# Miniprotein binders against Putative pumilio homolog 16 (APUM16): the designs that were tried, part 26

Target 1, 332 residues: Putative pumilio homolog 16 (APUM16), of Arabidopsis thaliana (Mouse-ear cress) (q9fie9)
Amino acid sequence: MANNNSFSMSTMFNTIQEILNEEPLTVPSPPSRGGYSLFHIRKAEMDIQRIFNFMTGSEDLKDDISVLDTGTLMWMASLMTSDCDYFMVITTNKNGSKTLQKLMGMSDDMDVFFFEAIMRLFIHVMTDKYASYVTIQGMRVFQQDKRELMYDQILRYACFLAGDQYGCIALNEIITDLDDPYYRDQLLDIVANNALLLSNDAYGNFVVQHVLKLRDSRCTRNIADKLCGYCVELSFKKYGSYIVERLLEAGDVPMATVVLDLLACKTEMLIRLARSEYGNFVVCKALELTNEILTADLFYGLVNRLMPYRHLLHRSPRSKIATILDSMSVPN
Key: E = the ipSAE of ESMFold2; O = the ipSAE of OpenDDE; V2 = 0.75 times the mean of E and O plus 0.25 times the DockQ between their complexes.

## First folded at step 12 (miniprotein)

Design r26 (from r23 with F63Y; at its last look DockQ between E and O 0.75; V2 from the best seeds 0.78)
Fold by OpenDDE base, look of step 12:
Structure r26 (fold): chain B 332 residues (1-332), chain A 85 residues (1-85)
Amino acid sequence: as target 1 above (332 residues)
Amino acid sequence: SPEEILKRAQELIDKARELMEEARKLLEQGDTEKALELLREAYDLLYEAWELAYELGDPELIYEAFELMMEVMQLLDEAEKLRKE
């Protein structure tokens, strides 16, 4: 019997308004011994719990934000951001994060509290599944000066965030949503400059894959240049094989970079790659994508290197590579 | 439209889940080669859904696709272990 004490939000709002409308009773100056009265502690604890319940409540509570006066919202924002642990408890909650995102951009004065809390807890917020979207929303709705300071932190920690389970997603969202070309280009430059490191990372590889999909010509070229000479090695790896496939798909220049790496390696290495667990898909993708008139030189380069060894590729009963090669063998 | 993109992303995720379930059964049977092919196909579908989720700006869909891609990576690790035994 779970007592669903549906604490009516209307009762909470009325109580908060009553508390705000109570004239400051001139409580005589308590004597100088710094004992916070148990009463002030209990009232603060009760207010904290009420705010928590409001912030983490169901989505139906969202309509109630519109009923709150600006003074109440400012007080709530101040209280939520006064303690780092309390702010983290709210912002890491799914509903708490969503409610915070709605409160952001309502007032520049209120946004100061949220901005300061995010900046103090920047890594903790950006590496959480739900809290990271509070930062993303701040990057949309905060004043330009605050956004610039947040961008400076993102740039500073970009490689760290790219290597984090949730930070990589948040970084990709920021890169996608960035309206400022100056900051976007700097993030893309960081990803490109660290492309080899990120491509070998369990989470950083998703940032490289996403950035390649954005089809920024400068960034794509820079990634291809950084991965040049490493495409064969990457193609043997679980994560690296997908990076190389994304390079093949990213345009003619990155595709040529991959194929030239495949053609530059020793024949024994190429055949080992074509027979490997992940590398077979990369070689197959390279053949499929180069089988066009404009890339015929690359296609025939691969075919000519692989054709003498087709009999070794047939030992994998499902080798698409062998099927492609057999289709090119004109019966003598 | 956003509704069409969402529908497409969900169709990709549903198909990927089917392939992942078939791959699990194949791994239990010791058919690691076919399981790897299905897992690779599932990943490609999930990647397409993941990029559509970014286009929509839907955090729940982004994380669903991402978590499924991570699950594919775990199944690939299982397949690698079974091949060494």
Scores: ipSAE 0.832, ipTM 0.939, lowest interface PAE 0.6, mean pLDDT 87
Fold by ESMFold2, look of step 12:
Structure r26 (fold): chain B 332 residues (1-332), chain A 85 residues (1-85)
Amino acid sequence: as target 1 above (332 residues)
Amino acid sequence: SPEEILKRAQELIDKARELMEEARKLLEQGDTEKALELLREAYDLLYEAWELAYELGDPELIYEAFELMMEVMQLLDEAEKLRKE
């Protein structure tokens, strides 16, 4: 039987926060600053507490990075990555994350330490609000061989990250920055191939919405294809209805896909959708967006299906659908 | 330009906050249908601001817009609870 005596990351985080709040050894203030500064420690022995204070301290302390010698910086990188707890405490701190990002890219030798720490803790880093931006910075500044390994991990865990509160934000940042067509196309394909699952997820829907906003024609067509036949089902749902609205806005082909799905269901279902909590907004947007010269067939397809039931739509709480239909009954 | 994008995103967020405040008042008054309309409009503004924040690469703005979108979702849940049945 497997023996699991692992120390909890949350317990470890709390313990280290207690250490970080201890009063540091007395060090003279720098000439222009009050408080702790690492550049005054060149003659003194460094310890992890002073590195924690420097990395997580005020922005005024961060400006002193440029005055530290390369030996001190290399030692700091080695020590802060020497223990998973040290790395996580620093990177999950807002200032710690920002300071580490400034250190990244300064030296390929230092970057080895940061890369290995990120890869060792990949999921923990990518699902944290602040630590995930350390990975994002690595994707921007690391050597190509390291970036390729990181992209492989992103591809492997893409759907898991998309379903996480912080992972979805970080994944969207990576999607936005990704200029390598080989990895970009693969990542977009993973999102598109899983679009139905993601569209129904509390956080994954934000990844689908972001990708649709990028206006990548191939990816948008792939998403529309994967959601074809599901647009009515999605439109009944809080998050799904926004996905359908984003498809309506994404171009003529995705819009046509949505409207044809709406028209393909039984009239009773379409009316139920039009009267529903979220579906009424989708039907209204479909009418508004198709009410133009080149989409008149889609527009009148919807109007012809809805008009016989106009009385039921008037009984719905305040809805623009009924107003649109009324304008078709009495010409100006 | 980045400055124009930032200004636009902040205007959208400010407008969305105003709509959310009006929606909260409408919910207190029992006008849940008008509140739902304003909340959907606020979400659309926040979604645009959120995407502009990604274009800027501004994590603080990304999370501000995201958290407000999640607040809209909570208010939508509250509005539906008040509609009865």
Scores: ipSAE 0.743, ipTM 0.894, lowest interface PAE 0.9, mean pLDDT 83
ESMFold2 (binder alone), look of step 12: mean pLDDT 89; pTM 0.880

Design r27 (from r23 with F63W; at its last fold request DockQ between E and O 0.81; V2 from the best seeds 0.81)
Fold by OpenDDE base, look of step 13:
Structure r27 (fold): chain B 332 residues (1-332), chain A 85 residues (1-85)
Amino acid sequence: as target 1 above (332 residues)
Amino acid sequence: SPEEILKRAQELIDKARELMEEARKLLEQGDTEKALELLREAYDLLYEAWELAYELGDPELIWEAFELMMEVMQLLDEAEKLRKE
């Protein structure tokens, strides 16, 4: 019984709706500014500003972390993670993120603070250019129990992250750095199961392209199976055309899947594709890659379908296809 | 070697930037067809550099290549608009 965990479009929409309907985590009211004397408030404010300057300062701070005692580091970690807005200001800063990554894994007790902050702000951290690397570093250096909980969140939000301008890169890095086959295979299965949706998305297409480059034979086959019958439609689109090219490059089975889709479509549709803004590159790539002895049947299939219409393909960008076809015409 | 991979990735990015700049000039001249060819070539170079960046584990290079790929997509959108006018 193959557990068809087909994350349907409805599951992605429900996940997005769950994320959008997650009541803004009531930022725990900053600890009530109760009886702290003006001196303690000023000292705390000075300490916060000093920590910020330390965390976001220039790279020369590498040497300074090694000089700090464990108690000071623990205090800093506690203070940085006590306020979500303050933590986000540090972690979204290029230098702040780099400094946090260095502090992570120094102590299990300190890592509790960082882990809790990341988990509270998980989507916000994972959808930021610099903050996502704090999570990625946590996935490397935290204790196994914390990493498992983070993996569960990544799996839960994988399709959402794939559709985000920063989350897609973070997800690709996680997929690449994953040493755990169990979690890696689940992420690859999510990408494959949602390949059509992701291939049509402005950011999700980069996840599909990256996953195809990893050359996982199971995942690559599953993506090809999910995109079977859609390769012609995808090839008309700016993002989809690159997906189809990556399928052509991914191996013989994916290449055959694409070419068979091109051969199965109506002649008018194939000629329209070969003449289209993006589809011409796909058809050209298919001809170039199939022009080998082992794929000669696929190549000649395309050539035979296109050859009667070569006169429609003579103008750039159609010129490459026409050039290939003309090279096959035996001079009469 | 990592140094050779980095050098190759940078060469690809530099060449892609040149093609993108040429494509911009062609778009300004109304030659959308040639611009599209150059943008497609630039994207392929950037994609190769992007995959090399993942092999290196270099976040700065990953982001540089990705941001340039996104810029190519924007230039393609501009080219599409100019062809409809």
Scores: ipSAE 0.839, ipTM 0.941, lowest interface PAE 0.6, mean pLDDT 87
Fold by ESMFold2, fold request of step 14:
Structure r27 (fold): chain B 332 residues (1-332), chain A 85 residues (1-85)
Amino acid sequence: as target 1 above (332 residues)
Amino acid sequence: SPEEILKRAQELIDKARELMEEARKLLEQGDTEKALELLREAYDLLYEAWELAYELGDPELIWEAFELMMEVMQLLDEAEKLRKE
């Protein structure tokens, strides 16, 4: 009792493991009266075991789906989505996820079962390595009204998903695939508006890095604006330094924003950054990327601040900054 | 083409794995500064491969590159701790 009051992934997995670990039951002789209730319960358990075996079997066996009649497929969809434990055990299996993706889009009526299961279990599905691809497939093949509801859920939980090991990868796939400008722009705006928080997150930084690689000019500008004033702080950090490097690479305006932010700090701080474990890579990349005629003001801004201290930079973790500065000196 | 993108991504991953192995040896030898440099280079290669994997829509490749990037992050932590010792 009380199983209906709370959802538990541990209870779900324990129940399924017990079923899967049982030896095949011998069918007892049916009692002469009132005994068929036990056979019904065991038939249902056998049915889900058969569906599980089919769904999680080798990819080569999935051509058998095309041979199954519509009634059988509908029955399978109904049963595998009838219990959250059944759905999650199938979808968190690598082959189960792939097989379900093949079934999705075949019938709008079957898709209702899949959609409702995904929405009931949205966070659990989106934070699993394999089950998240079932949601991604739904966004590709479901009817528009269902896809819009799924996008609303993605927008609602975007920052939570970005901070999850599996959710961040799934979110990035959704961002890559999203072609509806209304939802795409809103999702990109959520990432940009939270760029500082995400850039400091062990998994959220990968969402910011991915979004910057998309070269969406509005989103890139918004991220640069939100991170302006923080580039030095970020550059001292393991993952923050990569965010700053991605900004430097993202285009002329983000590059200028970063370099101006570096130049705005005190010379003492800039030298500390250039000598630091992670910041030296940022300063070096800034010098390399600004060493062009159109960005000469930025380049020489950095060089003029660093040159008086170049002897300290020869002993830094990376000597490339010193090499660049030495090439600016008159030999003697 | 997709085949060229896949080949490029695999070459980047292979090179990154070599750099990571070299970095591990350098960490054992106490040369944390050289190890850090190799690890930053390995991450850059993996990041490029990872983004190519998103372009392909190849989940296996996305996860391979991502898991290696996370491993680089762990090795960077190790290098930092050893340098401070």
Scores: ipSAE 0.795, ipTM 0.926, lowest interface PAE 0.9, mean pLDDT 84
ESMFold2, look of step 12: ipSAE 0.756; ipTM 0.909
ESMFold2 (binder alone), look of step 12: mean pLDDT 89; pTM 0.882
OpenDDE base, look of step 12: ipSAE 0.837; ipTM 0.941
ESMFold2, look of step 13: ipSAE 0.756; ipTM 0.912
ESMFold2 (binder alone), look of step 13: mean pLDDT 88; pTM 0.878
ESMFold2, fold request of step 14: ipSAE 0.771, 0.765; ipTM 0.916, 0.913
ESMFold2 (binder alone), fold request of step 14: mean pLDDT 89, 89, 89; pTM 0.884, 0.881, 0.885
OpenDDE base, fold request of step 14: ipSAE 0.822, 0.820, 0.824; ipTM 0.939, 0.938, 0.939

Design r28 (from r23 with R83M; at its last look DockQ between E and O 0.78; V2 from the best seeds 0.78)
Fold by OpenDDE base, look of step 12:
Structure r28 (fold): chain B 332 residues (1-332), chain A 85 residues (1-85)
Amino acid sequence: as target 1 above (332 residues)
Amino acid sequence: SPEEILKRAQELIDKARELMEEARKLLEQGDTEKALELLREAYDLLYEAWELAYELGDPELIFEAFELMMEVMQLLDEAEKLMKE
């Protein structure tokens, strides 16, 4: 029996307006050393719980943000960001994150609270599934000076974020949404400079794959240059094989880089690759993509090296590599 | 249109799920080679859906595709174990 305490938002609005309209009771001079009265603790706890319920409530309740006065919103922002643990509880909640994203950009004064909280908790926010989108939204709507400081943190921790389960997704979103060429190019340079490390990482490989899909010619070339001589080794690996396939798809220069690596290795290594669990798909993809007039030299280079060993490439009747090679064999 | 992109991404995800389920059955049957082929195809479909999700800016779709890609990687690890036995 889930007690649907439908806390009516109207009751919360009325209570918040009552609190704001209460004339400043002349708080008598606080007596010296005495403990915070249980009453102030309870009122603060109640306000914290009310804010939490509002922030984490259903989406239908969020249209009511437009009904809140600026003073109330500023007060809420101040309370939410006053405690790091409380801020994290809200930001890591699916609905809390979405509500924060709606509150961001409403006023520069309110954005100061959110910006400061994000900056204090930067890694914790960026490595959470829902909280990372609060940062992404800040990068869209905050003033330029705040965005620049956030970019500096992203640049500083880019490799760390790329290696995190949720940080890699957030980093890809930021790279995609970046409208500033200066910061975008720096992020792309970090990815390219660390391409080998990231391509061998369980999460970093998704950043490399995503960046290759963006088809930035400078970045793509830099990645190809960094992975040159490693394409065969990567092609044996679960994650690495997909990186090499994405390089083959990224354009003529990265495709040539991959094929030249395949052609430069020993015949025994190439045949081992073509027969491996993941490498067979890479070799097949290389043959399929090079089977064009403009890349005929690369295609025939692969075919000529593999053809003498076609009998070893018949693992199953469905070997795509063997089928391609057999289609090229002139019937004797 | 955004609606067309979303529809396309969902079609890719649905097809990938079908291939993953077939691959699981093949792994249980000991047909590891065919299972690997289907898992590789499923991953490629999910990757396309994942890139469409970034184009849409849909976090739920990004995470759905990503989580399924990670599940494909786990199934590949299972396949690798079966091939070493």
Scores: ipSAE 0.810, ipTM 0.933, lowest interface PAE 0.7, mean pLDDT 87
Fold by ESMFold2, look of step 12:
Structure r28 (fold): chain B 332 residues (1-332), chain A 85 residues (1-85)
Amino acid sequence: as target 1 above (332 residues)
Amino acid sequence: SPEEILKRAQELIDKARELMEEARKLLEQGDTEKALELLREAYDLLYEAWELAYELGDPELIFEAFELMMEVMQLLDEAEKLMKE
């Protein structure tokens, strides 16, 4: 059996694209018995093409799955998973992914084929826009023993998936749907333990942001702890600044952690942050969110550091920071 | 309800698209500071819509919001380059 991990996804797609761009073979008239073996070969090619057309066709125009008997469905599952190219062509197609998801969960025996194909091609499936939802569906409908093995793979590759354009979306779906506390907590812990790395990643930051939005108090605290001491650095960056804003919004304790981190840096660095293209939004949100009775110490801590420099803040970027400070400087 | 969540997510996306169009015009005019502010607001709306899409379990909506968020990031890169110039 070949090692599919070394198989090139681009080579696979190019080969499949060539096949799909060809017109379907016309079903020839049956040859004589002497030609039956050739007809059989052509019929097998037509059977694969018919399966491709069925699986990838528009759902609105597709035959109802319920009219197919179990034996036919089992044969289809076996054939479409028999070759990694067949499986990937079907699952990376929007309609193919949706149709396969409908077949999954119908039969535990049929699901073995889908599970084995997914596991063989795990990284390629999980980093595809549509194929990743086949894996997500399996985690919803497969037997528990299969789901546990899939969760083990998710945990193993979590950081790699988080750094992928489509892997991060799929990982977030899994985090949202996970109802097994053992695997959910482990996955959340992996995200939190790697929060600094992920927060600096073009796609991993979306995983951190999603997890913070779930408002899991343990995970939010762990993320805040891991990012403590780095909030100023992150706030200078396009993606990092959003992570800090998410922490500010995540509750009183994460908000205090961020603001104390801002207050711990030297005044010249805080002013550079407040005047920077992304950091000004973080400082503004920190002022906005701490301007309440129970957080007044944090609010005035920021104001006291910023007020002497309000002219500079007003001059460079015209932001809400300067406006907020001006409203406090001339009371009547 | 799912219908209310979908409606809210779509309203957030529609508003974000308006802000992005206004930001594009501001970038053409060289008003990069105001464009940046509108782009950050658009991102916040899209992020909320994106999280609502996860709540719905609607992959098409998730990807629509995500693609727009990535477009905002590209416009932020453009604004940053113009500010440095």
Scores: ipSAE 0.761, ipTM 0.914, lowest interface PAE 1.0, mean pLDDT 84
ESMFold2 (binder alone), look of step 12: mean pLDDT 88; pTM 0.868

Design r29 (from r23 with K81E; at its last look DockQ between E and O 0.66; V2 from the best seeds 0.75)
Fold by OpenDDE base, look of step 12:
Order: sequence, then C-alpha cells, then structure tokens
Structure r29 (fold): chain B 332 residues (1-332), chain A 85 residues (1-85)
Amino acid sequence: as target 1 above (332 residues)
Amino acid sequence: SPEEILKRAQELIDKARELMEEARKLLEQGDTEKALELLREAYDLLYEAWELAYELGDPELIFEAFELMMEVMQLLDEAEELRKE
C-alpha cells in the first residue's frame, strides 16, 4: 500500500507564503546557552524536506515555478545552497537538476547562490550524470564574470574531467556549446596537447573522438601532430583503433599522417596490424578512404606493401583487406 | 529538423541494439570473428547517433548512445577472453 501522499503543491505554496507573511514575532532573546531549540531544528528540517520534494517532484511542477514570487525563490535558492550535502542531493537527482536549470538565469541575485555552490563543489558537480548539466546551464545563462571563473575551473581540471565517466560527456557538451573562441581554443589546445594520454584512456578517448568530429582545422592538425608516430601502436588497442579511424575521417592531413605511420613501420608490424583484432579495421578503413584520385599515392603505397602478403590476410575468411587487394591484382 | 535528427539517431540506436544482440548469440556459439565485425558496426552506428545527440543537445539520447558504446566495449572484452581460451 504505497501511500500516495499527493502533497498538493498549492498547499505548500500557501504555507510558504504564510511563513513569509508572518511578522517577525519578537521571540525574546533565548538565554546564552547555544542550544538550537528543537522547534527551530524541526522547522528547518520541514522546510528542507519541502524544498527537496518540490525540486525532485515530477516534471508537471514546471508550471509551478512561474507562480513563485521572487522572494520565495531567493529564499529557496539560499536554503538549497546553504549546505553542500543538501545541494548535492538535489543536483544529483534527475528532476532536481532539471528544476535547478530552470531556476538559473531568472535573476542575477539568485544566480549568485547557484554559482557559489557550483564553485565550492565543482568536481563533484562536473563528475555526476545529472549535476554536470547544472554547470552547463550556468555556462549559458550566468553573467560573463561568473562564466569566466567557471571556464578557469574547467581549464584547470580539463584532463581530469576527460578521464571521468560523466566528466567526459560534460566536457564535450561544454566544448560544443562554447560561444567564446578564447576559452574554446584553450580547451581544444588542452585536448590536443594531451591527445596521446586521452586516446589511451577509457573515457578520454571519447573527448578526442568528439573534438575530431568538430573539424576544427587547428585542433585536428595539432592532434595529428601529437599522435604522429603512435598511430600503429594505437591501432592495436580497443580505444586507440577508433581514434585512428577518426583521424582517417578528419581530413586529408590527418589521413596522410595515419597512412604515413602505417607506411613507415616494419613490414612484419604492418602485417601483424592488418591481421590483428582491431588493427584490421583500421587498415581496411585506410584503404577504403585513400581509394580516391587525390590520395592514390597513399592507397598504392599501402597496396604495394600488403600485396606480397595477401595470402596471410586470406587466413581470416572475412578479411575485407584481402578482398580489396584481390580486386587490384590484374590477372597476369 | 530536430525531429528528423532524433528519428535518425533512434534508427541508428535500434539497429545497433539488433547487431549487439546478434553478436551476443555469436559469442555464445564461439563465432568471435563475426561477433567482432558486428560489434564494430554497432559502435560506428552508436557513434553517429551520439554525435547527432550532441547536435540536438538531448542529454538522455547522449547518455543512451554512450552507455551502449560502453556495452559494446564490454562485449569486445568478452570476445577477447573467449579467443584466449
């Protein structure tokens, strides 16, 4: 028997308005012994629970925010951000995060509370599935001075966030949504400068893949330069093989960088790569993408190196590489 | 349109799920080579859906695609272990 105590929001609003309209009862100065009265603790606990229920309630509560007066919203924002643990409980909740995102940008005075809470809990917020979107929303709607301070934190922790399960997603969102070229370029430079480290990381590889898809010509070139000489090694690895494929797809310069690495390695290494679990897909992709008139030199470079060993590639009955090579062998 | 992008992303995810389920059956049968091909194709579809999700700014779709990409990586690890036996 799930007691659906449908706490009617209208009753909560009326109660909050009643509390705000109660004239400050001149409570006589409690005697100097620092015992918070059980009554003040209970009232604070009740208010905290009411705010929690409002913030984490169903999406139908969206319309109810518009009915709240500015004083009530400021009071709620102050209470939510007064305790770090309480703020984290709200922000890590799916509905709580969504509600906070709606409250952000309503007033600069209210945004001060949210900004300060985010900054105090920056890593905790940015490494959570739902709380990270509160920061992302702040980066959209906060005043420029607050956004700049948040950018400085993102820059400082960029590599750490890139290596986190949810931080990598949040970082990709921020990179995508950044309207400021100065901060965007700095983030792209951090990703490019750490491309080898991130490409070998379980989560950082998604940041490199995403950044390569954005097709920033400077960043793409810088990543290719940092991964130059490592493309063969990366192509043997589960995550690294996808990075190398994304480089092949990123344009002519990164494609040439990959193919030149493949051509520079020892023949035994290239054949081992072409027969490897992940490297076979990379070599196949390189052949497929270079099979154009403008890249014919790269294509024939690969074909000429692989062709003498085609019989070793046929041992995998499904080798697309072998099929490509056989299509190029003019019957003598 | 956003609706067309969402539709395309969902079609990619649905197809990737089908390939992943076929790959699981192939792994149970010991056909690791074919399973790897399907898992690689599934990953590429999910990656396309993931990038479309960023274009839409849809967090739920981003996480769905991402979680499925991580599941593909786990299935690849299973396939690697079966090949060592």
Scores: ipSAE 0.798, ipTM 0.927, lowest interface PAE 0.7, mean pLDDT 87
Fold by ESMFold2, look of step 12:
Structure r29 (fold): chain B 332 residues (1-332), chain A 85 residues (1-85)
Amino acid sequence: as target 1 above (332 residues)
Amino acid sequence: SPEEILKRAQELIDKARELMEEARKLLEQGDTEKALELLREAYDLLYEAWELAYELGDPELIFEAFELMMEVMQLLDEAEELRKE
């Protein structure tokens, strides 16, 4: 007997939202240094707690940045980036991330602190829901030399980030914002060259789908070429079937690539695909999209393979594939 | 315009939530085939909304649409388990 997964997921979601919005965050303890008296309080420890409270405070505190002098802001930037744990506790907080983003771009000297912290912690930052937007903001506001080094890291870790729950969202933001053709084309080429691996991944498939939506003709053709020969395999799979549908929608050449791949397999396999849990949607979309005069050869290629077996496709109360095939029995 | 894009994305999400709730009820009734159709439609609406959210640069909307698409994926897993019974 199956448990109520819907109930469990809803309860967990509500609990997580309560934790993220209401529970206090902890500040990591600094290392012990023996020999302190009771009347001596480490100034840096108290200062980081004040910075933490300021950075993670409510939305109403965002205007407080505008009234702080540059010296105070420089001191804050220096201290919050002085330790990896300080930086991560602040940036993984929703308000901390948003407040830090407001500090970024105000001063090139402050930006050095933020840049160095991001680069030291790159993977940890890029795979966090909120901290990743600190990196995205840096890509928007940092000086060009820093931005180039950040792009190099994005290129190096692109496939790893694409396979991460939050990394894939951040990578897609970077792809959307990236206007430098040198780095944009390299990033798109990495996605395309790894399209099969990413298409089979629970998170990487979202990167492939996003890239296909950008309508970059060269990248779309590269993805289609890399997935050629794999469209049937992908169409049996939960994530892969959506990739194949995105290719069918991406233009006449990617569509033809998919349909020719479907037609290249044995008829028994095509029928198995058309009856399968996910593949039936792909076959149906292929029929719908090729039912035009310029693609009639592809359309009738599919119809001629499926028609003799349409009785196997009628076993559902209403099958869209069977409906299409039935309409072909009598010319209009 | 950004306002029109936001309104459209919100309408797509609202409709997708409606389809997902109907799909949950169909899965409880054992109508796996109809549930799969609704889940596929919901995903397509969410995918459109998700891409509109990137166009807007609206992180909260991006996360909302993304989390709903992941819920559709989980419901598809439930449908697979029910089919095996």
Scores: ipSAE 0.761, ipTM 0.911, lowest interface PAE 1.0, mean pLDDT 83
ESMFold2 (binder alone), look of step 12: mean pLDDT 89; pTM 0.883

